# VH-VL binders against ER membrane protein complex subunit 8/9 homolog: the designs that were tried, part 4

Target 1, 192 residues: ER membrane protein complex subunit 8/9 homolog, of Dictyostelium discoideum (Social amoeba) (q55fm0)
Amino acid sequence: MNNNISITTEALSKAHLHSFKHHASSVNGILLGKADKNSILITDIIPLFHTQTLLPMFEVAMIQIEKYCRDNNIDMVGYYHSNQCIANELEPEPIAKKIADRLNNELNNMCFLMISKIEVNRPSGLVSIDKVGSDWLKNRKTLITIDTTSNSEDINEILKRNLQNIKESQIYDFEEYLSNPTRDWLNKSLVL
Short names: E, the ipSAE of ESMFold2; O, the ipSAE of OpenDDE; V2, 0.75 times the mean of E and O plus 0.25 times the DockQ between their complexes.

## First folded at step 1 (VH-VL)

Design n12 (framework fv_nezutatug)
Fold by ESMFold2-Fast, scan of step 1:
Order: sequence, then structure tokens, then C-alpha cells
Structure n12 (fold): chain C 192 residues (1-192), chain A 119 residues (1-119), chain B 107 residues (1-107)
Amino acid sequence: as target 1 above (192 residues)
Amino acid sequence: QVQLQESGPGLVKPSQTLSLTCTVSGYSISSGYYWHWIRQHPGKGLEWIGSIYYSGSTDYNPSLKSLVTISADTSKNQFSLKLSSVTAADTAVYYCARVPYDFWSFDYWGQGTTVTVSS
Amino acid sequence: DIQMTQSPSSVSASVGDRVTITCKASQSISSYVAWYQQKPGKAPEPLIYAASSLQSGVPSRFSGSGSGTDFTLTISSLQPEDFATYYCQQSYSTPYTFGQGTKLEIK
């Protein structure tokens, strides 16, 4: 629904690395940043799940993320999802739509982004999903701009370097944190 | 207002290449959107042929994939269809059309150009 | 490929009648369905997108419904200008496919 969605190079890199780490399964997470009536700037992401998302566990994650956002003057601005490798990777799975409905009821001016491969016509590798009536449908017209203000390096070069350094193995999601509380679900120590 | 107009030969011989051009006015092809070719066989329904994004990315109907090429010329604000090795089965009215995004309809269509494949 | 099957192939109706045309997809396509009206010698004109959203400029007597595999186009009170052929179309995945058409004729 938003015309202006931007994501920082670092946040975008984290989202793609989460997807690469779990390429054989669906992944999801929360987009963090700031939103006004006409624009969203995504400056960080919190990876959530890489297997089945159970709504009670999702609610636990939301409580912790809300506290983090309050303490750090940052907002939840949206949701990302990456489907298990299937014929139509951009069509949101039923669970993704259910989570998006839950978040949309709480957040103002939320975005919902599907992760796909980076292409010439899709430089961020992200596709916007809009709520149309009671459903969530992909909208390829909405371009997700990469905000290079803090890092002007090409996203493809960043991902290449980080994959060569096996950085995807160092990104942790909330599901891993629930299984082992020593995991850094905020990934603040991760350098990309 | 956005207008699309097809042009090309109305008669093509079997085994030759059909070449059609769609001229777009009132909107720049390079401003986005997907630009499509659709045909309609005499007395029958509609068949999607393929599409192009202005950057050159294409998608073709698998039934026609080895025979179809779609290209764009942003300097002329045109996109074109080439269909090789035509047969009588390729006789149809050919339309060019635009789609704003995935859940939209084809919102603007050309008037259609009739192509007959006959010796 | 996703097959779109329309029913009926033709329907005869009178001005003022309620007309219903159905469309079935061979697999679930969510709400990625559009409906078009085509008059003889003219290009198709969009009526409905996203299964139920009315295209700008289209009269409110037209409505669409359905999701998944079964979709319906309804004309609540038929007008003389509505006699035409109607097509459904899916945009869930390529190749985009159309129904075979339903011809709406004067009874």
C-alpha cells in the first residue's frame, strides 16, 4: 500500500543471509525502522522462524521485540517472509498471511515483503505484498529502494563476501534463541 | 491517457516469421509495468503469448517458448513480437496490453491487429 | 499450466435479469482473477480485478466473488449494453490463462 519503502544495505543483507542459511525451508522475521503516512525506512531486521511458525511462539517473540523497540527508539514497521523453494516463491503461504493479518491489526502503515532472488528488475530481491480486500497479494509495481547512505557498497558484493565468510551460519533467529538462550537473536555482534 | 497501437503485416506465409510492433503513447514504457502480447483465434478465446519488462526481462508461454521473442525499444516507446515458423494455427487477432501489477487486470489494450497465415 | 473453465458457455437473458457466470481454476489461485467484457470487433475491457475489486469506471451492477478455485461474476440487473462475451483470467502464475468465454445473448 506504501509508495516509498527503503531498506538499508545492512538490514537487507541480514534478511538474505537468514534465507540463505535455511534455503530448504520457509523463514520469516520482523522489519524494524521508522514509518510515517507515506514512507517506511527499514534499518534492521529480527529473524524469527525457520520451521513451522506457531502463533503462541510468535506472540512470545512480539512481546520481546516490543520491549526492545521501546528501549531503543525503533519501531516494528513490517514483516518479511521467504517461502520454501516452490514454483511460485512470491505467493505468501497461508501462515504468512495469518501473521500479516495479526501484525496489520496492530501496526500503522505496515509493509509485508517477500524475499526472492536479486535481479535487474528487482535490485533488493524484495517484493511488496498488499492487502486487497481480505487477501494479501503481490505487487511488483512497488519498488523497494536500497538506502546506501550508511554503506554505498553494492548489495551483490556484500552478499558475496558474507557468503564466502560463511556469515549465514552466524545469523541466529528467535527460534534458535528459544532452543538455546545463548544465541544472539538481535544479531548485534554480527558484522556484515 | 495511455494508448497502445499494434502494427505489422496482415498476411504472413507459412514457415515465415510474424513481426508485430506495439506503439505506446501517453506513458513511458521505461516507467515500469509489464507489457504483454495476447492473441485471439477466430471465434475462440484469448491466449497469452508473453510479456516484457522495460529492462528486457521476458516471460513466454511455454507452449510457444521456442518460437517467440519479445523485445523493447524504449527510445521509440515500442515493444515488439516475433513469432517464428508460423502455421495456419497462428491466424488470430493480436493484441498488446499493459498490466500495472500482479493482482490487476490488463488495464489498457490495443485495438488488435488481424494476422492471417496463408500461402 | 492452470486451466480456467467457465460455465455456462452461453446464457440467454432479458434486460433486468440477474446473470451469474462461474469460473473454476484447476488449482488454488487465491484472488488472482480478473474478468473482462468483449464486444464483437473490439478488444476486451476489464471489469473486475483481484477477484472482487471493481475496475474504475465500471457500473456497480457488476460484482465479482470467490477465492481459491471457484469464482463468480454477477450482473445484478442486466442492461442492453451488457450483451457481450465475458472472460475470466488468472494471474497467479505464468502462463496467464483465460477461460473459454461465456456469450451473453438476448432471450
Scores: ipSAE 0.054, ipTM 0.667, lowest interface PAE 5.7, mean pLDDT 86

Design n13 (framework fv_nezutatug)
Fold by ESMFold2-Fast, scan of step 1:
Structure n13 (fold): chain C 192 residues (1-192), chain A 120 residues (1-120), chain B 107 residues (1-107)
Amino acid sequence: as target 1 above (192 residues)
Amino acid sequence: QVQLQESGPGLVKPSQTLSLTCTVSGYSISSGYYWHWIRQHPGKGLEWIGSIYYSGSTDYNPSLKSLVTISADTSKNQFSLKLSSVTAADTAVYYCARERYFGTGYFDYWGQGTTVTVSS
Amino acid sequence: DIQMTQSPSSVSASVGDRVTITCKASQSISSYVAWYQQKPGKAPEPLIYAASSLQSGVPSRFSGSGSGTDFTLTISSLQPEDFATYYCQQSYSTPYTFGQGTKLEIK
């Protein structure tokens, strides 16, 4: 994509906390925000899975997220994926491409971001994935910026503070909600 | 209940195009899921051919290269396979199948299979 | 492409026996493996997904285990209707690939 992609410090922090909580496995989730014809602003995220993405679980999550979006005047604008801490960690794995195809059919101009577990807030640690023909390929020419309008604090300082306070243990994904419905998969009570 | 049924000619001449259709009942193709074609050569194992999502997105086995086309017709609740330039090696039982779990590639419903013989 | 190798190619057993079939992937596929049962002239029937999850309606005598590269299908107490060919399949990456099958024959 040629469009500018912006993500708030809060949304990016939540995605990294999800990734850190499940460091030994792949994680994924939905990007929430607003899109114009030439820009995408990501203001929140919904963590989904940290083991396998099963279609029935994914479809239940999509129904709940769509309802939340309608009620709160926010849109689904994309997908994030973080591979295990292994070789080719920023290359989208097969399951990520499959989920991206499914979402792209509903969202049209969706954003697909790969997030590094190793290179947090590095130039190579966050990369846009674009659909080229039938495949999904890295595009490092796509400008991704951190939107500091609501919080001017550096993302590294926010992550350091949150990790010191063990905030990764307080973030819950939809998979954990399915196992224990008292878990808040929207993470509205999470203070960063 | 979901049911899949293959249809098409049982005999195809070498160099011609094989055309098969899968009719789905009890479930709308437009409701999601990936739909697949799989074949089984006589006395041999199963070979994945390719898949389609109802919007037209396709994925094909690279070993079949540019010879395969899969398409969907949501108004008829069908999806179809075209395999061009067939040879005797394409003689097989052809199955259509639904992928149950998004991203897991598990086939929970299969058609009964249709036998295709490529012979002069 | 990921290759799936099954062993044994055939096994002879009696009703009530415990039967084990193995499947080896050419690279790590996590738990993205499924098992199918096929009887002569019929389409494959789903048995197990995600290495160890039993398909609804499948008898509890069937179980699956394994992760990474080595996977096992076990039938704890063989019944007459279980004589069939069994296939493993990886779904980690396309093209999806199947083992060559294990024929379970009556002794």
Scores: ipSAE 0.005, ipTM 0.478, lowest interface PAE 14.8, mean pLDDT 82

Design n14 (framework fv_nezutatug)
Fold by ESMFold2-Fast, scan of step 1:
Structure n14 (fold): chain C 192 residues (1-192), chain A 121 residues (1-121), chain B 107 residues (1-107)
Amino acid sequence: as target 1 above (192 residues)
Amino acid sequence: QVQLQESGPGLVKPSQTLSLTCTVSGYSISSGYYWHWIRQHPGKGLEWIGSIYYSGSTDYNPSLKSLVTISADTSKNQFSLKLSSVTAADTAVYYCARDRGYSFWEYFDYWGQGTTVTVSS
Amino acid sequence: DIQMTQSPSSVSASVGDRVTITCKASQSISSYVAWYQQKPGKAPEPLIYAASSLQSGVPSRFSGSGSGTDFTLTISSLQPEDFATYYCQQSYSTPYTFGQGTKLEIK
């Protein structure tokens, strides 16, 4: 896929905070926004799991997210994953590829993004993974742009402020919601 | 507010094991971060000794070979350094420090005040 | 191991001066460099992280720049409390390594 992918600073911040909160574990989540034939704009994310993704739990999450999307006129546009093992940070884990296949079969156009370190040549910290034949492979040519129209503050400054204020402790994923239904898995009250 | 404080004996005899403990306040070690030991020889620069991640995984400076062990006691919110078979070259100020361990933010954001260790007979 | 070469080893300056300290890595480390200030008898304190990000509470006269192998710490208008030893540090790969230090002295 040669999609032009954009993500808002707020959505990007949430994804990185989810990854940081559970840095010793693999994490994953759903990307929300709008997609057309050639482009995807990600405006929010739903954090999912931080220990082990069991497909039955994933299916329960999908039902809840589909309802949220219908009620809020927003679409599922992709999936993000962060590996537990830093030595091969950008190689999708088997479970990540399985989830990507499941979502790719249902969604008309989607992206699969791996979370990595923010670098000069990787300003969002995100790397696109494309389906090639039966496998999922890193695509370094796909441009992932940070959409600053709603918040022009630099992502590095946003993450600095939020990590200094320990905001990662305030982001909740769906796994935590399943253990305690009072947790705001939509993170609507989270201010970043 | 996060605070780190080193404690341990100020004098150690050659060939013995140096044991130091870092007590953390204002943050739970089991909640995250990398926790490090760094030392400074008299009048010289800084040397990284090693680290422990909150999950228990450790990483040591290869120059210290098999002499170093770092461990954590999450029930006491402490982490500790053991340096075996010490010599006069291990005389230094020892610091514990925290490192966020995330993205370009790997740096020592909080340090203990340091504890002086002298190795002499 | 990544070697951090810091220069100069010492610099004499007056209050109000612009001071520049450089640090060179033996291999590319992207922006994984931090700068620390250490006063006699005290622990080092962070000034700059990620090559150019100012630590909260640190005066704006301090700035960092560079990427890859060449890094610079600048003090735009030296104040009396700035006389100290400064260290660069790489966090790109373990073992983490520090520069040799630059002692900033009153001229």
Scores: ipSAE 0.005, ipTM 0.485, lowest interface PAE 12.6, mean pLDDT 84

Design n15 (framework fv_nezutatug)
Fold by ESMFold2-Fast, scan of step 1:
Structure n15 (fold): chain C 192 residues (1-192), chain A 122 residues (1-122), chain B 107 residues (1-107)
Amino acid sequence: as target 1 above (192 residues)
Amino acid sequence: QVQLQESGPGLVKPSQTLSLTCTVSGYSISSGYYWHWIRQHPGKGLEWIGSIYYSGSTDYNPSLKSLVTISADTSKNQFSLKLSSVTAADTAVYYCARDYEILSGYRPFDYWGQGTTVTVSS
Amino acid sequence: DIQMTQSPSSVSASVGDRVTITCKASQSISSYVAWYQQKPGKAPEPLIYAASSLQSGVPSRFSGSGSGTDFTLTISSLQPEDFATYYCQQSYSTPYTFGQGTKLEIK
């Protein structure tokens, strides 16, 4: 029933570039946009971690993101996660489920998306994870649509161009910010 | 499970057009990949000919100077190579291959056809 | 065109040896290097992608390293089935280009 999840081309590109930059490890981040009771539109993402999510540091990131959202009239609408081997592992790791639970308790309507292969039947490369009872399970029936109103270019062409220009090296996550505070983990200056 | 199979004539005369087809099984060519043609001259290394994206967009090796056309037929799950005005220098084993799924170039050529030998001779 | 230069052009080795093959790009290509193994009469088989990632099913004795312009393929303990020709390839920009090949021969 939650089949009305869409993501902009720019936000989608950022998420895949974060995953690619750290393809040998798991990555995660926060989805930003607007949500109502029936739909979610994701217009940006904030990359968080690429080695280990420390819950105290996640909480520090959440405080900063909440401030950013208030100042920019945008909401936290979900969470993304990519396992160490994105092609073979779509099962959310235990830490991903804990983060999803924490966010689900605070947000009125949220999505949890795993980064996967881009295919004709999965054009965004994203898989929805739904809360079923006390667990989080894959929902293969929910198609994540790409919102092309601001950029109609094919996502695969965008990713190819950005990877050829080594744009994955220019995307920074919160973990990199903790190691070097000059890193723009909001990626406002990143051109894709 | 994914298999690529080249087919076409083993002998073509100079100045004619070489036509080869790659048949893909176990996977749809419309699944967002780049599909490539590569050749190998006798006793020599590998040379990339060109590619087609599932949208129909093509990219060709500039060394072949517009002599190459690559096309796709998604209804037959095939893509094809045409090389016009061939010479003896076009004698080679021709391979078809695909780029891996998400990131073009990141995992290039994860599946190859077995190759088809083409001799250009009168 | 990005030129890929392999060294050596051939190497003779014995089973159990550590073998290193090097590939140099004429410009920075980040990690967009793949390595292939080719046996006579066969199509090339992928070994390494993204400079250092092992292709599924490939034995762990194969490893890749490098970034930018200098890349290396290492076979840590050579086995009889490893005698073949090895190619590096860049996929950073079209036209995709291959090294000239390194023939690994039994001593």
Scores: ipSAE 0.000, ipTM 0.459, lowest interface PAE 14.8, mean pLDDT 83

Design n16 (framework fv_nezutatug)
Fold by ESMFold2-Fast, scan of step 1:
Structure n16 (fold): chain C 192 residues (1-192), chain A 123 residues (1-123), chain B 107 residues (1-107)
Amino acid sequence: as target 1 above (192 residues)
Amino acid sequence: QVQLQESGPGLVKPSQTLSLTCTVSGYSISSGYYWHWIRQHPGKGLEWIGSIYYSGSTDYNPSLKSLVTISADTSKNQFSLKLSSVTAADTAVYYCAREPLYGSGWYYGMDVWGQGTTVTVSS
Amino acid sequence: DIQMTQSPSSVSASVGDRVTITCKASQSISSYVAWYQQKPGKAPEPLIYAASSLQSGVPSRFSGSGSGTDFTLTISSLQPEDFATYYCQQSYSTPYTFGQGTKLEIK
C-alpha cells in the first residue's frame, strides 16, 4: 500500500508558481510538513533550482533547510521536480532520481512528486514517483489530495489570481539567492 | 482592449540584423504572460520564432537559436526581436502575440495578436 | 520537436455544412492545443484554447475536442465569414509548433 499524501492549497500554489515562473526550465524543491507511518501532509515548500542543480550547492541548501526545520518544528517530507516542457514530462530526469536517492537515504518517510498540468483526473497537478527496486517510477494510482482545511478556495482560482497579481515573479528559489543574497528563498514574506 | 503593434524596417539588407519591436497597450507586459514572436513566409504557414516571459526567461526555435534574441523593456511596455545575419529566407510577415497562463491549465493559447509587419530581405 | 499534422490540407464546403478539421500530434500533448482562423492579409484570430475551450467572442458554432494525440475543430453550420485557413498549435513543449494549415474554400 502506498502512503496517503495531501498538500495544502498554499504549498501547492507555491510549487506551481515556481514552475510557472520558469516554464522553459526544469525546477525543483523540498516539500515541508509532517509524516507518520501511513500519511504525509505537505504544508510548505522551499524552491531550490530552475536551471541546473549543482550537487555541492544542493548540499549547502540542505544544511540551511535542516536548520530552518529544527527552528520551526517542521520536517522535510519530500522532493518535487518539474521537467522543462518536453516529451515524457512526468519521467524523472537523471538528476531528479539522484536527489531523490540522496533524500530517501536520509529521511524516514518521504515522497517524490512530479509537477504537471492540473486536470480532472489529476486535481493537484502532482504525480507520485515511487522507488521500485533501484529505480524511480511513476505511480499513476496514487491520488495526491488537496488539503482545504486552512483555505477552501479552488486551486485553479488561487493560481489565476496569483498569476494576475504576478506572484510568480515574487517567489524566489535558492539558485536566485546564490546570485543575490538579498533574495528571500524561504519566501517567508510571500502571501498567496 | 489590449492591443499589440509591431514596428520596424520594412526592408533589410542580407547579412544585417533585423530588429522588430512589439508595443503593448491597455495591459502591462509584467502581468504574468508569455510574449511570442511568430512569422509567416509568403504563401506559407505559421512558424514560431520564440518567446519571453516577464522574468526574462526566453525560449527560441532551435532552427533559429544562434540567430535570435528576444528581450523586454517593461518601462516602455515593449518586447523586441533581433534576428542576426538575415537572408532572403527571412522575408516574412512578423507577428507578436500574448499567451496567458491562467485558467485550469498551464497555457491556453495565444489570445491577442498584433496586425503583423512585413519584412523584405533584399539588396 | 512535436510535429502537428493537419488533415485535410483543403476542404470545399457550402454554407450550412458541418465541417471537421483534424490535427494529430506526434506524441501525447494532453489538452495543450489551440486553434486559429486566418483570413487573407489578416493576423490569425484565436478560436479555441486548451483543446475544447471557446475563446471569448467566438461564435458557438465553433467547437474543439480531443486529448492526447488526436484533436478536431468542428464548425457545426458553416457561415460565409468562416471561409479561411485554420491552424492548430501545441503549447505542451518548446518549440511551439503549428499544423500546416487547412484551407476552407467555397464549393
Scores: ipSAE 0.000, ipTM 0.477, lowest interface PAE 14.8, mean pLDDT 83

Design n2 (framework fv_nezutatug; at its last look DockQ between E and O 0.05; V2 from the best seeds 0.00; counts 0 for: pae O 13.4 > 2, placed apart)
Fold by OpenDDE, look of step 13:
Structure n2 (fold): chain C 192 residues (1-192), chain A 118 residues (1-118), chain B 107 residues (1-107)
Amino acid sequence: as target 1 above (192 residues)
Amino acid sequence: QVQLQESGPGLVKPSQTLSLTCTVSGYSISSGYYWHWIRQHPGKGLEWIGSIYHSGSTDYNPSLKSLVTISADTSKNQFSLKLSSVTAADTAVYYCARGDYLRWFDPWGQGTTVTVSS
Amino acid sequence: DIQMTQSPSSVSASVGDRVTITCKASQGISSWVAWYQQKPGKAPEPLIYAASSLQSGVPSRFSGSGSGTDFTLTISSLQPEDFATYYCQQANSFPLTFGQGTKLEIK
């Protein structure tokens, strides 16, 4: 799968906020956007879990996400995962790979991205996880570009500002929604 | 495959304590999920009684809170219901059920009938 | 407590009929609704979770819809095995509550 993957600053910010909010835990979620045969544009994310990911809960989340996508003319284009520490360079957890397998069977041309620290040679801080046989392995050669068409501001400045403003406190994931249904886990009201 | 089975006396005298146990197989109750008790009075609908998490955290129906105690024995992979000071109104089929964070039920036990009668 | 008002309490229908059962929540509960089917002497069995998600093994003639306060269970073409009592349940908050049930009887 040789997709050109790009992500908006907004989507990337949300993913990082999710990771920041739960910096002591692994986190995961769904990537939303549009995809064709050769490219994936990620324009939003839906944060799902920050502790244990149970497949039954995931399934229910997916049902709701599917409806959301239909209602908003957007597609599920992938899955993201972050290890317990964003600086952790370990492989994604086994459950993440299982979820990726499930999504790969259902979605056409999906991507699996792991959130990592932003570096000079990796401006997005995202690492592609590619399916290799029956396994999922990091492909560090794949560059995920930041789409700056809507916002040309440097991602580091955005993330810095978000942290200064404690924006991570305003993002909620599906797991939090399960604990408190008043939480907007779709983060429709989140302003970055 | 996860299975739940209710057990306990089918007859309880008024003012006594109703005690039921749910035995879970195929899944460790200490691994996750919530474990619920639901009852159904004859010819009536379903009433949620309460639930317990493996940590010991419990949630009870406010209408029954003062009378209900739910506990878990992880060593036996069981959780139990105690309902004190029962009356005829507590005559029902009692179900135990598993529930995840989504707070619905799957699977259910087959249910056990408890009759409160002198 | 969140009340789930289910209607009708009973309905008579024939095989092949389209049947719709409604459930109204006393407050907004998003899609936190499940539907159960219960046959006499048996435990309830899940039909639909999250308002519209069919559970595994449930025939496609069953469908659920709704969000917020109004929810519906629909059987597009009633089969003999579908005659039972159906319950909606809100999963939004404790205490968890059920609708009063709808008994679907053969006409």
Scores: ipSAE 0.000, ipTM 0.532, lowest interface PAE 13.4, mean pLDDT 91
Fold by ESMFold2, look of step 13:
Structure n2 (fold): chain C 192 residues (1-192), chain A 118 residues (1-118), chain B 107 residues (1-107)
Amino acid sequence: as target 1 above (192 residues)
Amino acid sequence: QVQLQESGPGLVKPSQTLSLTCTVSGYSISSGYYWHWIRQHPGKGLEWIGSIYHSGSTDYNPSLKSLVTISADTSKNQFSLKLSSVTAADTAVYYCARGDYLRWFDPWGQGTTVTVSS
Amino acid sequence: DIQMTQSPSSVSASVGDRVTITCKASQGISSWVAWYQQKPGKAPEPLIYAASSLQSGVPSRFSGSGSGTDFTLTISSLQPEDFATYYCQQANSFPLTFGQGTKLEIK
């Protein structure tokens, strides 16, 4: 019933840096990759919102992400959410659960992840939120594996150097794109 | 509860190497976090000296011009500061502190006063 | 290096007063600011991280605000134990830097 979930170092870095850029607010975004019946591999993320998530604007973003995925032979495989302060709460907000339900109804296989603190017993800093009956509940026992095939550097060293170079400022989300259309929320040229 | 305690000589002569050790209890320094040295000059305020990550990677304040070395001894759960060629300007209270990757300091050690004097 | 300019350098106030301490960064640092309280002969103690998030165990009379370059620590109703020196610290980039301190003295 539980998938094997792995995330590349690059995708994990982007997700954490999106949260760092907007650490005084909740953030969210879409997980991209490939899924089969037993496994999800996350290879990229698309940052969406950092203030309030409005469902009409979420649907606009989904239309564009769907086209992007089709054009690049990649799938939407899930959703990530970070509460206003990483250390304070892992309970998903009601809007996050509503988005997860929307995606669960449209996707063949998906994961719902909360961004949390990187710790020894949670090296990715991610917590899975599993569908149990009709609700979404955190599962602290699910370990999200970091796929180090393309980059074996420790995630904390990657985050440290990118914060030193203020690279999180170059990660744009869909909300920022709406305010300034020159901002590439797909982050095609970003190097972390 | 994580606690940090500085130790080392309180008086160092000019041109010598200042050597301080921070002993950590309640957490293994190899398990996570950044481990920092910070000093407080008389009348000049607080200055970050540098840090060591649990992997052994270090960062130093450029203003100390490669005079500083921070190292860790995981078997003793300690990390250390060496500052070479000290002058009177290095007189300060020296603190060790824990930081997460977001670089906020909690907790701090109690501090140890180092005087550089002939 | 990011300079943190803290003001005022000292404040004289009475128990019950509202006190505001400001900190200005030499460049934008988003919300990457922490505030510390230091009593004489003691190490600094964290009060606020991420500009506005209250450290566990810190009384609710302390609050922080600001983003970008301008940050404020507010004590809504001073208590006798609040007379101390307060520092801001930027966590945006190395080298990590502190404000010069604000000494809060009893009037």
Scores: ipSAE 0.007, ipTM 0.489, lowest interface PAE 13.2, mean pLDDT 84
Fold by ESMFold2-Fast, scan of step 1:
Structure n2 (fold): chain C 192 residues (1-192), chain A 118 residues (1-118), chain B 107 residues (1-107)
Amino acid sequence: as target 1 above (192 residues)
Amino acid sequence: QVQLQESGPGLVKPSQTLSLTCTVSGYSISSGYYWHWIRQHPGKGLEWIGSIYHSGSTDYNPSLKSLVTISADTSKNQFSLKLSSVTAADTAVYYCARGDYLRWFDPWGQGTTVTVSS
Amino acid sequence: DIQMTQSPSSVSASVGDRVTITCKASQGISSWVAWYQQKPGKAPEPLIYAASSLQSGVPSRFSGSGSGTDFTLTISSLQPEDFATYYCQQANSFPLTFGQGTKLEIK
């Protein structure tokens, strides 16, 4: 089964900005979009945690995200994770594997993506993680394609502009919402 | 492995234009990254000169902007620096370097020494 | 322009010592600091990016910390190959600027 994964420039930029805002910490979140049997298109992301994932609070976030998805005709299609140090091995942390197992049991055709450095052979900066037996392992053969249909601007130029404008400070995650309920963790007003 | 190599004249007379070229191997300039020029003066630290992206977009150090032009030749996989009206203050080791969107530099060329003297 | 000021300008140390180099930005730069090592006659080599992320291939005895205006590079147990000049660099805004350098010398 060959899974084709595409992500829009907007969703990709949000995921990288979440990681940049908390570069010294692990971050995670939910990938939103549409999936069929052969492909996944990611059109948005919802940032969740940037220090420690508390599983009861993760479940609270999931309930709220499910309601959002139903109301906006969009689906949860996967999970993203970034390890504390981007120069470390891209092996998923134990908590990431636990969350992926939880989501994999309920989602149809889910993807699990690790955020890494943008490189010539990895232009999205994303690495696919597949379930092999009972473990989650890197899949070097899965290419994550950037969907430029709505925005053809180069991702490096988008990130350069957004970092110069300190846009990473304007992206909020669920953990920040738990500390300050005025934070919009769905980032509805964020323009990148 | 990506490698950068500077080339150009080691001696330039005052008031002339300094021209340096950086040849990139193991990576295509048109595939991304920003391509930078950085210099190091005797007794002074490192000074960023400017950068180019393959789209033609350039950023220059404002202190040098009226004197600096950076260009790219993607067919030769090279990018070049022109610094006009040089003086003895432009005597330095000149490096080319690759930078990502966070603008940290890896790799660097080995550097080329330029002396401005009559 | 953001000014990057390193302290000390020079430090003498012995193999096995813990060495700390500091870098101060004239205004807030979040975590957009990189550290480089330069040996005599060689180009600078990256050590740390984003204040605390270790470059691939760099020994674990090197570490970076800090945010905002104050940043630190630490070598936990100095080795003979570590005697070099170290530079910090801010990546927050243009023009990109470097510290003046810290020369690490044999005691």
Scores: ipSAE 0.044, ipTM 0.640, lowest interface PAE 6.0, mean pLDDT 86
ESMFold2 (binder alone), look of step 13: mean pLDDT 91; pTM 0.937

